# VHH binders against Ras-specific guanine nucleotide-releasing factor 1 (RASGRF1), part 14

Target 1, 187 residues: Ras-specific guanine nucleotide-releasing factor 1 (RASGRF1), of Homo sapiens (Human) (q13972r240to426)
Amino acid sequence: KRNQVVFSMLEAEAEYVQQLHILVNNFLRPLRMAASSKKPPITHDDVSSIFLNSETIMFLHQIFYQGLKARISSWPTLVLADLFDILLPMLNIYQEFVRNHQYSLQILAHCKQNRDFDKLLKHYEAKPDCEERTLETFLTYPMFQIPRYILTLHELLAHTPHEHVERNSLDYAKSKLEELSRIMHDE
Short names: E, the ipSAE of ESMFold2; O, the ipSAE of OpenDDE; V2, 0.75 times the mean of E and O plus 0.25 times the DockQ between their complexes.

## First folded at step 10 (VHH; framework vhh_7ocj_1)

Design g06 (from g02 with S31N; at its last look DockQ between E and O 0.60; V2 from the best seeds 0.00; counts 0 for: pae E 4.7 > 2)
Fold by OpenDDE, look of step 10:
Order: structure tokens, then C-alpha cells, then sequence
Structure g06 (fold): chain B 187 residues (1-187), chain A 123 residues (1-123)
């Protein structure tokens, strides 16, 4: 059962990484390029405001995902706690992302008043890998990642013996994520 | 040891067909997503087709219904049927495996790759 939780975690992380990849490569980077065009439909500042920390988040989770795959390759021995040691120090970027989220959506809404931008955005959203999802949807995914980790770790710990070598480390990671979650939602 | 071995490449005339195969070993094939990528000289590696653990497929924009990816779990093999080939399809085609069972457009997320098989389409 513990292994199953880990495998599910891998799948979930893969999905998240895919979502972030779309956010960055289908929207952020093309819009950044558009902002540098002769008649930009959006400014660099607005792009930065809409996508605050998005690229960094993507890179972070690409690393985490690669690490997770590496650990799972050592099956049946699964050691994951060290991955959280890498992740936790960088999770403050989520605080900024969450705090900026409403502003991000406001700026995006404003930008969509520009016909050229709106047309361009619809073109990006029409890409097959978006699966009819909007940029707003993609910007929402990071909002739920920390809570997701907390739930996953809770489940993982439920199937981790108390004497297990990683029990304390996983519990620590969960506690830190819970603390972060509280901070993110209270501010 | 994980191994992916491509086969079925070669020279074909425009309008022709090829069927690529990728034989996998060293891992639980059924748990992995499989994909085909290609790289032409001077160009970036790009997704041709991918198939998830569950059998969902994705294709590159250039495929336009010409190619079909499939998997035979009993044989630990993934296939790429390529029809209506054009000169622009000339590239080295690589097989890739993803342990999460998901597909990605980003080839850098895949850990396991074959050595590739050359596909050359002549006019």
C-alpha cells in the first residue's frame, strides 16, 4: 500500500509537471516573445505579473519529478524524504505565487480587453495539449500543489511503520508544508 | 538494465509507408508510457507520437493523421505506423519510455531512450 501511494505520487507529479510545462511553454514564453514584437499585444511587465514564479516553479518540479523517478527506480526500496529536503527550501515561491494570484487574473482580464491579445491567447489555448483549458485554469494549478503534497504525505505516513527509517523525515516534511499552507492562506 | 531497441527504419519514397518497432526490456513495460520522437539535422527533437499506460495517444502537429502509435504489452513493444511519408519526415526516430505512465511534449522529461533508427524519405 505504501508503494502504491508512492506510485500515485509519481503520476500526480507527472501530471503537474505537464501542466506547468504547458503554462510556461504554451503561454508564458510565447507571450514574452510577443511582448518584444513591433506591436506588442502585451507588455513585459504584464507578462511578469501574470506568470510570477511560474517558470521557477516548473524547473523546481522538473527536478523533483526527476528525483522521484530515480527513487522509484530503486524499487522495492523507496526512499523519498531527501527529495523533500530539496523541495522545501524553495517552496516560498508558492507564497508569492498565491499572493499574486488574484492580481494575476486581474491583469490577464485587463489584457484580454485588447483584441490582438485576446486573439493570440485563444490561439494558444487552442493547442491540442491544452485540451480546451484556459490560461486561467493553468494558473490555478499551482494553487493546489502544496495541499496536494500534504494529503499525499499524510497518506504515505499512514502506511509507513513508526520504526521506518524515513518516518520522522516524512513527518517533518509534512509539518513544514502544513506550516507553509497556513502562511499562504492567512496572508 | 533498461533497453529500448528501435527497428523498421530505412529509405522510402515519398508517399510510402514505414512501420517502426521499439522492443523494450529491463522494466515493467505495461507501467510505462511510450513515445516516439524524431530529430532532423539541425532541428530540435520533437514529439511524433506518444501513448500512455492507459492507451491514450498524442501526436505531433505535423502528423496530421498520417501516423499511428500502438503498443503490444505482451511483446513489450511499441509501434509507429507511418503512412504518406514526405521528405520533411526524414529524421532519426527515437523510442522513449516514461515511468509515470504519462506522455510529455518535452522530451527532456523522459529517462529512457533508444539509440534511434534512421528514416529517410526521398522525393
Amino acid sequence: as target 1 above (187 residues)
Amino acid sequence: QVQLVESGGGLVQAGGSLRLSCAASGFTFSNYAMGWYRQAPGKQRELVAAITRGGSTRYGDFVKGRFTISRGNAKNTVYLQMNSLSVEDTAVYYCAAEPSGKWFYDSELYDYWGQGTQVTVSS
Scores: ipSAE 0.356, ipTM 0.711, lowest interface PAE 1.9, mean pLDDT 92
Fold by ESMFold2-Fast, scan of step 11:
Structure g06 (fold): chain B 187 residues (1-187), chain A 123 residues (1-123)
Amino acid sequence: as target 1 above (187 residues)
Amino acid sequence: QVQLVESGGGLVQAGGSLRLSCAASGFTFSNYAMGWYRQAPGKQRELVAAITRGGSTRYGDFVKGRFTISRGNAKNTVYLQMNSLSVEDTAVYYCAAEPSGKWFYDSELYDYWGQGTQVTVSS
C-alpha cells in the first residue's frame, strides 16, 4: 500500500535525523571546541575538512522530517510531493559532501596519528548513543541517503495511480535525485 | 577505500554443501551490516541472507533452513554456509556492506559490493 511506504519513510527519516544529530552533537561541535583550546589536538581547517557541511545537512533533514510528520498527521489525505520540491534546491549540499568524502576520511586518518586527538575521539565514540559506532560510520550515512530516497520514490510511484494528483511531481523529484546521484558517483 | 573480496564459490553436486567467505577492508567492519545477494542470468539480484552489526539475521524465503550467515569481526569476514544445494541456487553470489549496521534499505549499495563469486549446482 502507498500509505505503508509513506509511514516507513517517516520512520527511516526519524532514524536518519538521529544519526545526523549524533554526528553533529557528539563529534563536530566538541571537536570544533577542542580546536579552540590552548593546545588544540585538531585544527579548525581539519574540522572543516572532515565535517564540511554536515551541520547544514542535519538542519535540512530536521525540517524535512517535521514536514513529513505534519503531512502524515493529515491522513487520510497524504500530499508529499511539495516536501521533495523543498529538498531539491538543497541537493548541492549533498553533492559537495559526497565529493569531499574521500578527502574527509584522509584528513581524519591523519588526525588519528595525533595521540591526543585519537584519545579524545575514542572518548566521544564510547558514548552510549553511538551504540559502538565510529565517527567514520556516521560520516558515511549521508553517502547513501540520496540512493535510498530514489528507491523510496520508486516504490511510492509503483503504488501511485497515473491519475493521482502527485504522480508528475513525484516522478520529477525521482528524476532529479537520479541525475544528482549520477553526478555524485562518477567513476 | 572499501574493498570486499569473495571466495569459496565453485561447482558442486545437488544435495552438497559450500561455504562462501567475504573478506572486508577499508572500513570498521564491526560497525557494518553484511549481506549476501545472488543474481542468476536473466534474473534480478535478490537478497540471500543478511546479518546486522548486533548479530541479528534475515534470510530469503527460498533459503530459510538451508543457509546460515555468520560473521567473524576479529577476521573482518562474513560467511555463508550453504547446505542442501539445488540447481536453483546456481548464481553469482555478491557480498555487500551496509553502513548503518542495521538492515539493508535496498539492494543497490553504490561501490560497497564485491566482484562476486560463481556458484554452480549440477545434478
Scores: ipSAE 0.000, ipTM 0.164, lowest interface PAE 13.9, mean pLDDT 80
Fold by ESMFold2, look of step 10:
Formats: sequence, C-alpha cells, structure tokens
Structure g06 (fold): chain B 187 residues (1-187), chain A 123 residues (1-123)
Amino acid sequence: as target 1 above (187 residues)
Amino acid sequence: QVQLVESGGGLVQAGGSLRLSCAASGFTFSNYAMGWYRQAPGKQRELVAAITRGGSTRYGDFVKGRFTISRGNAKNTVYLQMNSLSVEDTAVYYCAAEPSGKWFYDSELYDYWGQGTQVTVSS
C-alpha cells in the first residue's frame, strides 16, 4: 500500500541521515581539526578532497528528513510532492560528489600510507556508532541514495491512483532523478 | 500531541535492581523506535538501550549485559530492567521516541523526550 511505502521511506531516510551524521561528526569534523593541529597528520586540502561536499549533503537531508517526518505526523493529510521540490534543486551537489568520488577514495588510500593518520582513522572507525564500518563505506553511501529514491518513487507511483493530485509531481521528480542517475552511470 | 512519561526511578543500593517504564501517547506506538538515554551531572547524554519498531535491541557499551529493554505494544509502554546496579549508574534516565522506527546514536536527532526519572545508586 501507498502508506506502507511512505513509512518505509521515512525509515530509510532516517538511516541515511544517521550515516551522514556519522560521516560528518565522527570523521570529517575531527579530521578537519586534526589538520589544524601542531603536527597535522593530514592537510586541509586532503580533507576537502576526501569528504567533498558531504557536509552540504548532510544538511540537505536533515531538512528533507524533517519535512518527511512532519508530513507523516500531520495525518490524515499525506502530501509528499513538495518534499521532492526541496531535493531536486540540489542535484548539482550530488553530481559534484559523484564525479569526484573515485578520486576522493584514491586520496584517502594515499593518506593511509601515513602511519599517524592511519592510526587516528582506525581510532575513529572503532567508535560504537560506526558498527564496524570503514570511512570508505560511509563515503560511498551517497552514491547509492539516488537509485534508492528512484526505486522508492517507482513503488509509490505503483500505489498512487492515476487521478491522485500528486501523480504528475511524483512522475516529474522521478524523471529528474533518473536523469541524474544516467549522469552518475557515466562516472 | 506526543507524551512520554517515565516512572520507576528511585534510590537503590549497589547490586540492586530497578525497572523503569515509559508510558507513551499521542502517536502510533508500534511504528516508533524507543530508547532510554541517561545523563549524569556534567556529562553528555548517552545511549543506554534502544529498541526498533521490529524489536531489535542495542545497548550502550557500559551496560555489559546488566540491562534489558523491552516493549509492550498493547500497553504503549517501553521498559528498562536494570540489574546489578553500581554507583556509576546514577543519572537521570530519559525515554525517547523516533517516528521512523529506527533509532539514532546521536541523541540530538530525537524530537520526543520524556521529563526524565532520577536513578540513584548508593554504595
């Protein structure tokens, strides 16, 4: 049913927001501070190259998640199309991330040759909220999120009556995300 | 409106047990993840236990098997059974709710909190 898809979408978005919070708060921000230390194990340029615009992606999805949660809490009205209007203007943010992702992993691998950096990274990865995941794993989550939204919109449309007021808006959102996904395939 | 009301706190001697309850209203309880967090004076709020919509559980490292979270969906209540208490467990214990059915490590992502119940463990 359509409501079940929306509840699953809320659950998935919470999970993604958590992954982004871990990436930013457990890795990016501490490493940015370490880059400003007396004996930095990593440069600011390398931090920027590894993490790209991931902090902006986190803020975007915090807003999207709060909007989705508000719609669910405002039952019995459940209107979602405006939420995707928030996401679609941010497509260039994802494109930038996708285009540079492989380079960011190469920079990370190079930085790990420094023993002091590798030891510090292992310490951050050992925190319980990482749940045995590596920095590389967290950096990869945004790469999969656009395809997940396309699948979710497809399922939502399958349970949305053709004359539903949101039908055209949801179709439009899906088509724009499919265009981004084609660009991501080229990278 | 969402309400979370904790009960069951109090004074207990080290080695003792307490059972905390959190009565929930204003939302479809079975769809929410529920959690217990604690805060000692001058410390950050930390995860004690969480339970997802589906019943999967997670515990803070300091719990070491001593606590059990459970939920009674028919009673709209989440529980925390605390055994083998030590003085380091002294804190205010808070109930929290997450509408996605998932829980967060970062307590600042939760919108819904109870008022807290004091647990004091004497030596």
Scores: ipSAE 0.240, ipTM 0.652, lowest interface PAE 4.7, mean pLDDT 85
ESMFold2 (binder alone), look of step 10: mean pLDDT 84; pTM 0.859

## First folded at step 11 (VHH; framework vhh_7ocj_1)

Design s12 (from g02 with S56R)
Fold by ESMFold2-Fast, scan of step 11:
Structure s12 (fold): chain B 187 residues (1-187), chain A 123 residues (1-123)
Amino acid sequence: as target 1 above (187 residues)
Amino acid sequence: QVQLVESGGGLVQAGGSLRLSCAASGFTFSSYAMGWYRQAPGKQRELVAAITRGGRTRYGDFVKGRFTISRGNAKNTVYLQMNSLSVEDTAVYYCAAEPSGKWFYDSELYDYWGQGTQVTVSS
């Protein structure tokens, strides 16, 4: 059922937005503050290298999630293809994030050699909303999001008739996400 | 190097039991959700059992009450206890790691899979 695919996408998007909030509020913002302290355990350059544009990605997905919720509230008429068309140009920020990911983890590993930083990081990771997940895990979630959308659009298309008003728009969105995925993962 | 190594498969008669193990290395096991999938000849791969990083479990309808999934984070191992086996349980069983820890992502997105272990149930 097409509507069940959309409802599953809404639930997955809500989960992803929560993960991005944890990344930004539990890690990025506190570590940025720590870099400004009198005896900083981490530099501002290290914070920028680790997190890059993750805060921008969070804002992007907050907007996308609200747009998806609005379409669902228009039940029983469920049209969402235009939402992906609006999102696509902004997803180019993922290209920079994905390409920076290995460097991000390398800098994080180096920072963990500092005992003051390692203690502070473990303190942040112990917060209940982290559910025993590490900073490395939260930094990895955006790596899978574009592939997730491709699979979701593929399943949605399987439940969308060829004559459906959204068919061409969904095909276009899927093709553009596949193009972005190839650009991001070239090696 | 990431590895998932399954063991415990084999031939068993209907009504018997088997315990599968999957030993993981090369990633932070405790941060991942773990699952068992199976694929019989000519059929699509299907979810048998899953366990989140927090210990919440889910099972396929065809195995509820017969199979139990568990994990040992200290040993980086996930287990599948299979009881009351039937011929219909004959398949290759695959261990998989789900990166969100909560079963948020579909199996097509998993990078970490074992090579599979054959389970054959005879009548």
Scores: ipSAE 0.000, ipTM 0.293, lowest interface PAE 11.8, mean pLDDT 83

Design s14 (from g02 with S56K)
Fold by ESMFold2-Fast, scan of step 11:
Formats: structure tokens, sequence, C-alpha cells
Structure s14 (fold): chain B 187 residues (1-187), chain A 123 residues (1-123)
């Protein structure tokens, strides 16, 4: 049923926002601060190369999640297509992140050769909310988000009647996500 | 470069045993959940066994009690012990890495797959 797909989407979005929160608060912000210390274990350039625009991605998905939660709270009227109209123009930020990902991991691997950095990173990774996950894992989650939306919209459309008021808007959103995915992969 | 390299497949008689290994490189193995999928001719790829980064396991109904999945983080390797093999177990077995570590993502979203290892069970 359509409502079950929507509720599953909300739960998945909540998990993703939590993952982005950990990436930004446990890693990006502390490492940015460490780069400003008297004997920095990592440079500001390295921080920028590793994390790029991940903080902006976090803010975008916090907004999307709150919007999705508000629409679901309006049950039994579950209309979501307008949220995708807002999200789609902002997803260009993923193009930069995804294309930078290989370089990000190479810079991270180089930084880990520094003993002081490696010890600090392991300290952050040991925090309970990381649940034995590494920075590399958190940097990888955004790589799957656009494909995940495509799969979710495909499933949602399968349970949306052809006569439904938002069917054309959901089809449009899926088409735009598929186009973005192709562009990110090609360049 | 990320690689998952399966080994241990081959030809075995019904009732026999095989142990598959999947050696991982190029990513932080301990952060990923690991799984074994199989695909027989004319069938979709299906989950055989999975193990989360925390060691929680799950199995397909058709292999429960016969197969055991385990992982060795020190060796970056996941294993599948297959006992009491039947002709129906004949398939290509694929190793896969799930990036959440908790098995949140569908297999269509996994970037890291092995090339597969053939298991053939004859009577």
Amino acid sequence: as target 1 above (187 residues)
Amino acid sequence: QVQLVESGGGLVQAGGSLRLSCAASGFTFSSYAMGWYRQAPGKQRELVAAITRGGKTRYGDFVKGRFTISRGNAKNTVYLQMNSLSVEDTAVYYCAAEPSGKWFYDSELYDYWGQGTQVTVSS
C-alpha cells in the first residue's frame, strides 16, 4: 500500500539525517577546529577536500525530513510531490560531492599516515553514536542517496493510481533524479 | 581500488561441504555489513546469509541450519560454511558489502560486489 511506502521513506530519511549529523558533528566540525590549533594534525585544505559540501547536504536533508514529517502528520491526506519540487533544484550539490568522493578518500588515506591525525580520528570513531562505523563509511552514505530516492519513487509510483493528483509530479521527480544520476556518473 | 575476491567454490557431491571465503581490500571492512548472495540459472540473485558489523546474522530459509556466516575483521574476510549441500544449492555465489553496516540498504544500492564463485553440487 502507498501509505506504507511513505512511512518507510520517513524512517529511511530520519536514519539518513542522523548519519549526516554524525558526519558533520563528530568529524567535520571537530577536525575543522583541530586544523586551527597550534600544531594542526590536518590542514584546512585537507578538511575541505575530505568533506567538501557535506554540511550543506546535511542542512538540505534536515529541511526535507521536517517537510516529509509534516506531510505525514497530515494523514490521511498524504501529498508529497511539492516537497520534491523544493528538493530537486538543490540536488545539484550532490554532483560536486559524488564527483569529489574518490579524491576525498585519497586525501583521507594520506592524512591517516600522520600518527597524530590517525589517533584523533580513531578517538572520534570510538564515540557511541558511530556504532563502530568509520569516517569513510559516513562519507559513503551520500553516494547512495540519489539511487535510493529513485528506487523509493519507483515503489511509490507502483502504488499510486494513474488518476492520483500527484502522479505526474512524482513521475517528473523520478525522471529528474534519474537524469541527475546519469550526469553524476558520466562526468 | 575496492576488491572483493571470492574463493573456495568448486564441484562437490550431494551431502558434502564447502567453505567460501571473501577477501576484501580498499575499504574499511569492519564498518560494513557483509553478505553472500547466490544466483542459479533462470533465477534472481537471492540473499543466502548476512552478517552486520556488530556480528548479528540472518539466513535465507532454505539454508538455515546448514550454512553459517562469520567474519574475521583482522583478516578483512567473510566466510560461508556450507554443510549438507544439495543439488539445489548449485549457483554462482557472490560476496557483497553493505555500507550502513546494519543492513539498511537494498542490494541494488551496493557498490561493492565480488565477481562470484561457482558452486556445483552433483549426485
Scores: ipSAE 0.000, ipTM 0.268, lowest interface PAE 10.9, mean pLDDT 84

Design s15 (from g02 with T52S)
Fold by ESMFold2-Fast, scan of step 11:
Structure s15 (fold): chain B 187 residues (1-187), chain A 123 residues (1-123)
Amino acid sequence: as target 1 above (187 residues)
Amino acid sequence: QVQLVESGGGLVQAGGSLRLSCAASGFTFSSYAMGWYRQAPGKQRELVAAISRGGSTRYGDFVKGRFTISRGNAKNTVYLQMNSLSVEDTAVYYCAAEPSGKWFYDSELYDYWGQGTQVTVSS
C-alpha cells in the first residue's frame, strides 16, 4: 500500500498546486494590476498584506510537484526522500504566511467595505474554476500544507519496512516538518 | 475566536429520535464543509454524516436512511436529524469543519472541532 500512499500524495499535491494557481492568477495578479490603475479600488500595501508571499509558495510547489511526477513516471524506481531534502530548507517561507494569516484576513475584510473592490472581488470569485469558493478560502489552504505533509509521511512510514533504504530519510523529513510546524504555530 | 458548540444530545429509547445542532462562530461558515463524527467507548472516531459547501451529503454505512444532515448558512449551524435510533448509536457526537468545502482534507487535519455531545440509546 506504500505505492497507494505515494499516488495519493501526488494527487493531493496536484490539487494544492491548482489551488495556489487560482489564488495567484485569478486574485493576486489581477488585484495587483487594479492597484496600479488610475482609480485603484485597493492599494499596493493592501495587496501585499492580503497575499503575503503566496506567489513564492506557488513557485516552490510547482517545482516540487514536477519532481514528484518525474519520480512516479520512472516507475518502478520509486524513491522520494531526496525531494524532501530539497523542500525542507525552503519551507521556512511558510513562516511569514502562517504568522500573518489572521492579519491578512482582517485587511481583506476591511477592503471589502469598499464597494468597487467588493464588486471586483465577487467578479473574480464567480469564475468557474473557483467552484463557489471565496478568496478567503484560497488564502486558508497554505495553512494546512505542512500538517498534511506530516500526516502523509506518517502514513508512508507506516507502510515502509524498517529495512527500506528510504526509511531513515523519510523519518528525518517528518521530524524536521514537525519541528518547523511547532515553531510556526508557536502559541 | 473559533467555536463549534454542539447541543441536542441526551438519553432516548431505542426507536426514538434526536436532533443535534452545532453552532459555529469565528470563521466563514458558508465556505466550509461540515461533518458529524462519533466515538463510542473503546472504538475509533468514525464519520456519521457530512455536508459540503454546495450541499452534497455523505453518510456512514450504518446510518444511511436513518440520519439526515443539513445546514443553515444564515444561522451558521449544521444539524443532524437522527431517526430510528438503536443501542449501537450510543456515542459522543462531535461537530467538525473542513476547510476545502469538499472533504479532500482528512479529519486528522481539522483544527475546528466541537467538544462533543453524549447520545445514549437504551434498549
Scores: ipSAE 0.000, ipTM 0.294, lowest interface PAE 10.8, mean pLDDT 84

Design s29 (from g02 with A97R)
Fold by ESMFold2-Fast, scan of step 11:
Structure s29 (fold): chain B 187 residues (1-187), chain A 123 residues (1-123)
Amino acid sequence: as target 1 above (187 residues)
Amino acid sequence: QVQLVESGGGLVQAGGSLRLSCAASGFTFSSYAMGWYRQAPGKQRELVAAITRGGSTRYGDFVKGRFTISRGNAKNTVYLQMNSLSVEDTAVYYCAREPSGKWFYDSELYDYWGQGTQVTVSS
């Protein structure tokens, strides 16, 4: 059912926003603070190279999630296509993250060779909200967000009649996401 | 360096059983969801079974009740127990890593794949 796909999308977006919050609050912000300490276990340049623009991505998805929640509260009249029209131009921020992801992981691996850093990282990874996941895992989530939207819109369209008011807008959004994905992942 | 290495494939008679193993290395295995996919000649790759980090499972409709996916985090291995095999199960079976650890997604969201192991079921 179309409404079940929409509810699943809301739940998936909530989980993604939580993953981004953990990445930023449990790792990025504490490590940025550590880089400013008296004996830094990591440099500010290393922090920037590892986390890239993940904080900006988090802010974008917090806003998108609030928009989805507002639309769901209008159930059973679910109109979502205009949210994707707002989101699509902003997804270009993923280009920086996706294209530098391998280098980010390389810098993280190098930093882990420092015993003080590795010990601090393990301490952050041990927090209950991480649920036994590592920093590398959290850095990987944004790599698949655009493909996930494509799959979600594909399923949503399969349950949306040709005569539905937002059919054309959803088709357009899916086409734009596919174009963006080709540009980011095929270079 | 992420590696996924499948084993346990081979030739088996219809009605028989096989157990596939996928040995993972180069990442924290317990943090990832894992899946098994198969591809028969001339067909698209299809989901056989998936298991989340927390142990929840999902199965393809053609294997429900016959196949069981499980994981051994201590051994960094995911398993596929295949019972009541039929000729239609003949395919190359692939192990794959799902990066979110919590979600069942189509094959496009799995980021690393093994080389595959051949399963052939004879009449």
Scores: ipSAE 0.000, ipTM 0.216, lowest interface PAE 12.1, mean pLDDT 84

Design s32 (from g02 with P99V; at its last look DockQ between E and O 0.02; V2 from the best seeds 0.00; counts 0 for: pae E 2.5 > 2, placed apart)
Fold by ESMFold2, look of step 12:
Structure s32 (fold): chain B 187 residues (1-187), chain A 123 residues (1-123)
Amino acid sequence: as target 1 above (187 residues)
Amino acid sequence: QVQLVESGGGLVQAGGSLRLSCAASGFTFSSYAMGWYRQAPGKQRELVAAITRGGSTRYGDFVKGRFTISRGNAKNTVYLQMNSLSVEDTAVYYCAAEVSGKWFYDSELYDYWGQGTQVTVSS
């Protein structure tokens, strides 16, 4: 059962990494280039306001994903708790993203009033890897990732005996993510 | 350690069929997602077909029902049946593997690749 949770976590992280790659490579980077064009359909300030630190989040999760894969390849000696401990300071970057997300959606809605921007955005959204999802959908994925890790740790603990060697470390990692989640949603 | 070896490529006339195979070793095949990607000269690698650990499949839009991906977990092999081939299908076809059991659109996310097999479709 515990193995099922771990493999589900790996699968979910791969999916999240791919969605972050789509957000950055299909939208952020092309729009950043468009903002530098001779007749820009969007300003650099608006690109920054919409995408925030999403590229940094992508890089963090590339590192986390590689770390998760390395630890799973060491089965049955699987130590996950220190991976979360190592990454927690870097995941604080989520605070800025979460706190500004609604404003970013407002800026995006305003930018879509420009016909050239709207046509370009629709072109990017039509790419097959978007699977008929909008930019708003991709911008929303990071909003819930810390709560998802908390749920995953909860499920993992439910299948980890109290005497297990990493029980206390997993409890600690979960508590630290819960503290981060509370900070991220506080005013 | 990890090896992916493609076979079944070659020259075929337009309208013809080919079956590609990718033999895998050095990992637990049944837990991996597998994919076929292709690269024509001057183009980036693009998804042709992928299959998850659970058997769910996805095809590139250009496939239009002509290709079928399947996996034989007992044989550690993934297959691509290609029917109704056209000149636009000419490319090097690559096999890829992903430990999470999920596949990627972006070829840059994969750690494991075969060396490729040439498919050439003549008119």
Scores: ipSAE 0.465, ipTM 0.767, lowest interface PAE 2.5, mean pLDDT 86
Fold by OpenDDE, look of step 12:
Structure s32 (fold): chain B 187 residues (1-187), chain A 123 residues (1-123)
Amino acid sequence: as target 1 above (187 residues)
Amino acid sequence: QVQLVESGGGLVQAGGSLRLSCAASGFTFSSYAMGWYRQAPGKQRELVAAITRGGSTRYGDFVKGRFTISRGNAKNTVYLQMNSLSVEDTAVYYCAAEVSGKWFYDSELYDYWGQGTQVTVSS
């Protein structure tokens, strides 16, 4: 059952990485290029405001995902604590993302008042891999990733014996994530 | 209009099984995470099971492998197979949909909810 939680975690991470990939490659990067065009439908500043830390978040989780895959390849021995040790110090980027989220949506809403931008955005959103999801939806996915990990670690710990070598490390990671979550969402 | 219609609930004896279905309409089903929640009298609503777009699942602590959530995108339906039911599982079971992952933070932040279906497990 513990292994099943880890396998599920891998699947969930794969999905999240895909979401971030769409956010960055279907929206951020093309819009950044558009901002450098002769008649830009959006400014570089607005792109930066809308997508604050998005690319960094994507890279972080690509690494984390690869780490998870590597651990699973070592089945049945699954060690995950070291992955969280790497992830935790970098999760402060989520604090900035979360705090910027409302502003991001406001800027996006403002940009959508530009007909050229709106048309361009609709074109990006119409791509098959978006599956009729809006940019706002993709920008919302990172908002709740930390809570997601908290729930996952809770479940993992429920199936981790108290004498397990990683029990304390996982519990510590969960506690740190909970602290971070409070900071991000209570302010 | 958005609609989530639960079915499959009813009375069952302890140790028995039920399969709940939730038929969705009025939104792009494949883009949403789906969840089953339950609320017993005098208790708070709690997560039973959730399934993301990609098929990743999460279960309440009380499930302990007894329940399985699945989705059929072709039919816009989410299912909850419940085995080894006990009296403690008696509750109204609700189907819910969410597109942006808010349910990871707060179960009350789902975009859409069904009206619920009663599940009663007798001893």
Scores: ipSAE 0.485, ipTM 0.767, lowest interface PAE 1.1, mean pLDDT 92
Fold by ESMFold2-Fast, scan of step 11:
Structure s32 (fold): chain B 187 residues (1-187), chain A 123 residues (1-123)
Amino acid sequence: as target 1 above (187 residues)
Amino acid sequence: QVQLVESGGGLVQAGGSLRLSCAASGFTFSSYAMGWYRQAPGKQRELVAAITRGGSTRYGDFVKGRFTISRGNAKNTVYLQMNSLSVEDTAVYYCAAEVSGKWFYDSELYDYWGQGTQVTVSS
């Protein structure tokens, strides 16, 4: 049912926001501080190359998630098409992130050749919140997020009647996400 | 009509123990993640412990090995067992609930909050 798809979307979004929080709070922010230390194991340029705009992506999805939760609180009337009005204009940040991803991993691999950096990274990866996942894994999650939304909107539309007030807005959102996905993965 | 009511706080001597309880009503408790946060005067609110709907637990660095979070779904209650208390544990302790059932770092993303219970540890 339509409502079940929305609740599944809420749970998936919560999980994604948690992944972004781990990326930013356990890795980006501590490594950025380490780059400012007296004997830095990593440069600020390397930090920027690895993480790019991931902190901005985190804030965007935190806002999107809060919006989803607010709509759920209005159950059983679930109207959420307006949330995509916030998301769509900011999706250009994904284009940059996706295009930079291979370079990000290349710079990370180079940094791991420094013994002090590798020890520090392993210390951060050992935190319980990581659940045995590596920094490379967390950097990979945003790569699949736009395709995931396309699949979710496809499923949501399958359970949305043609006469439903949101149908045109959801169709529009899906079309825009598909356009962006083509642009990001065409190179 | 959602309500979270904390109890079990009070004055205790360093090295002592307290058990906090948070009774929940007005929502399907078993599907929510539950957390305990604390705030000392002049400091920001920080995570003490959290438990997901599936029973996975997370703890703040300062309380690992001393505190234990648990939940009783049949009683709609989450508990915090606090052992080996120190003066630094003095704070108002807040119960919080999160609708997705997942643990969250950012306290701003929790949906419901109790009014808090004072814990004071004397030297």
Scores: ipSAE 0.014, ipTM 0.497, lowest interface PAE 6.5, mean pLDDT 85
ESMFold2 (binder alone), look of step 12: mean pLDDT 83; pTM 0.845

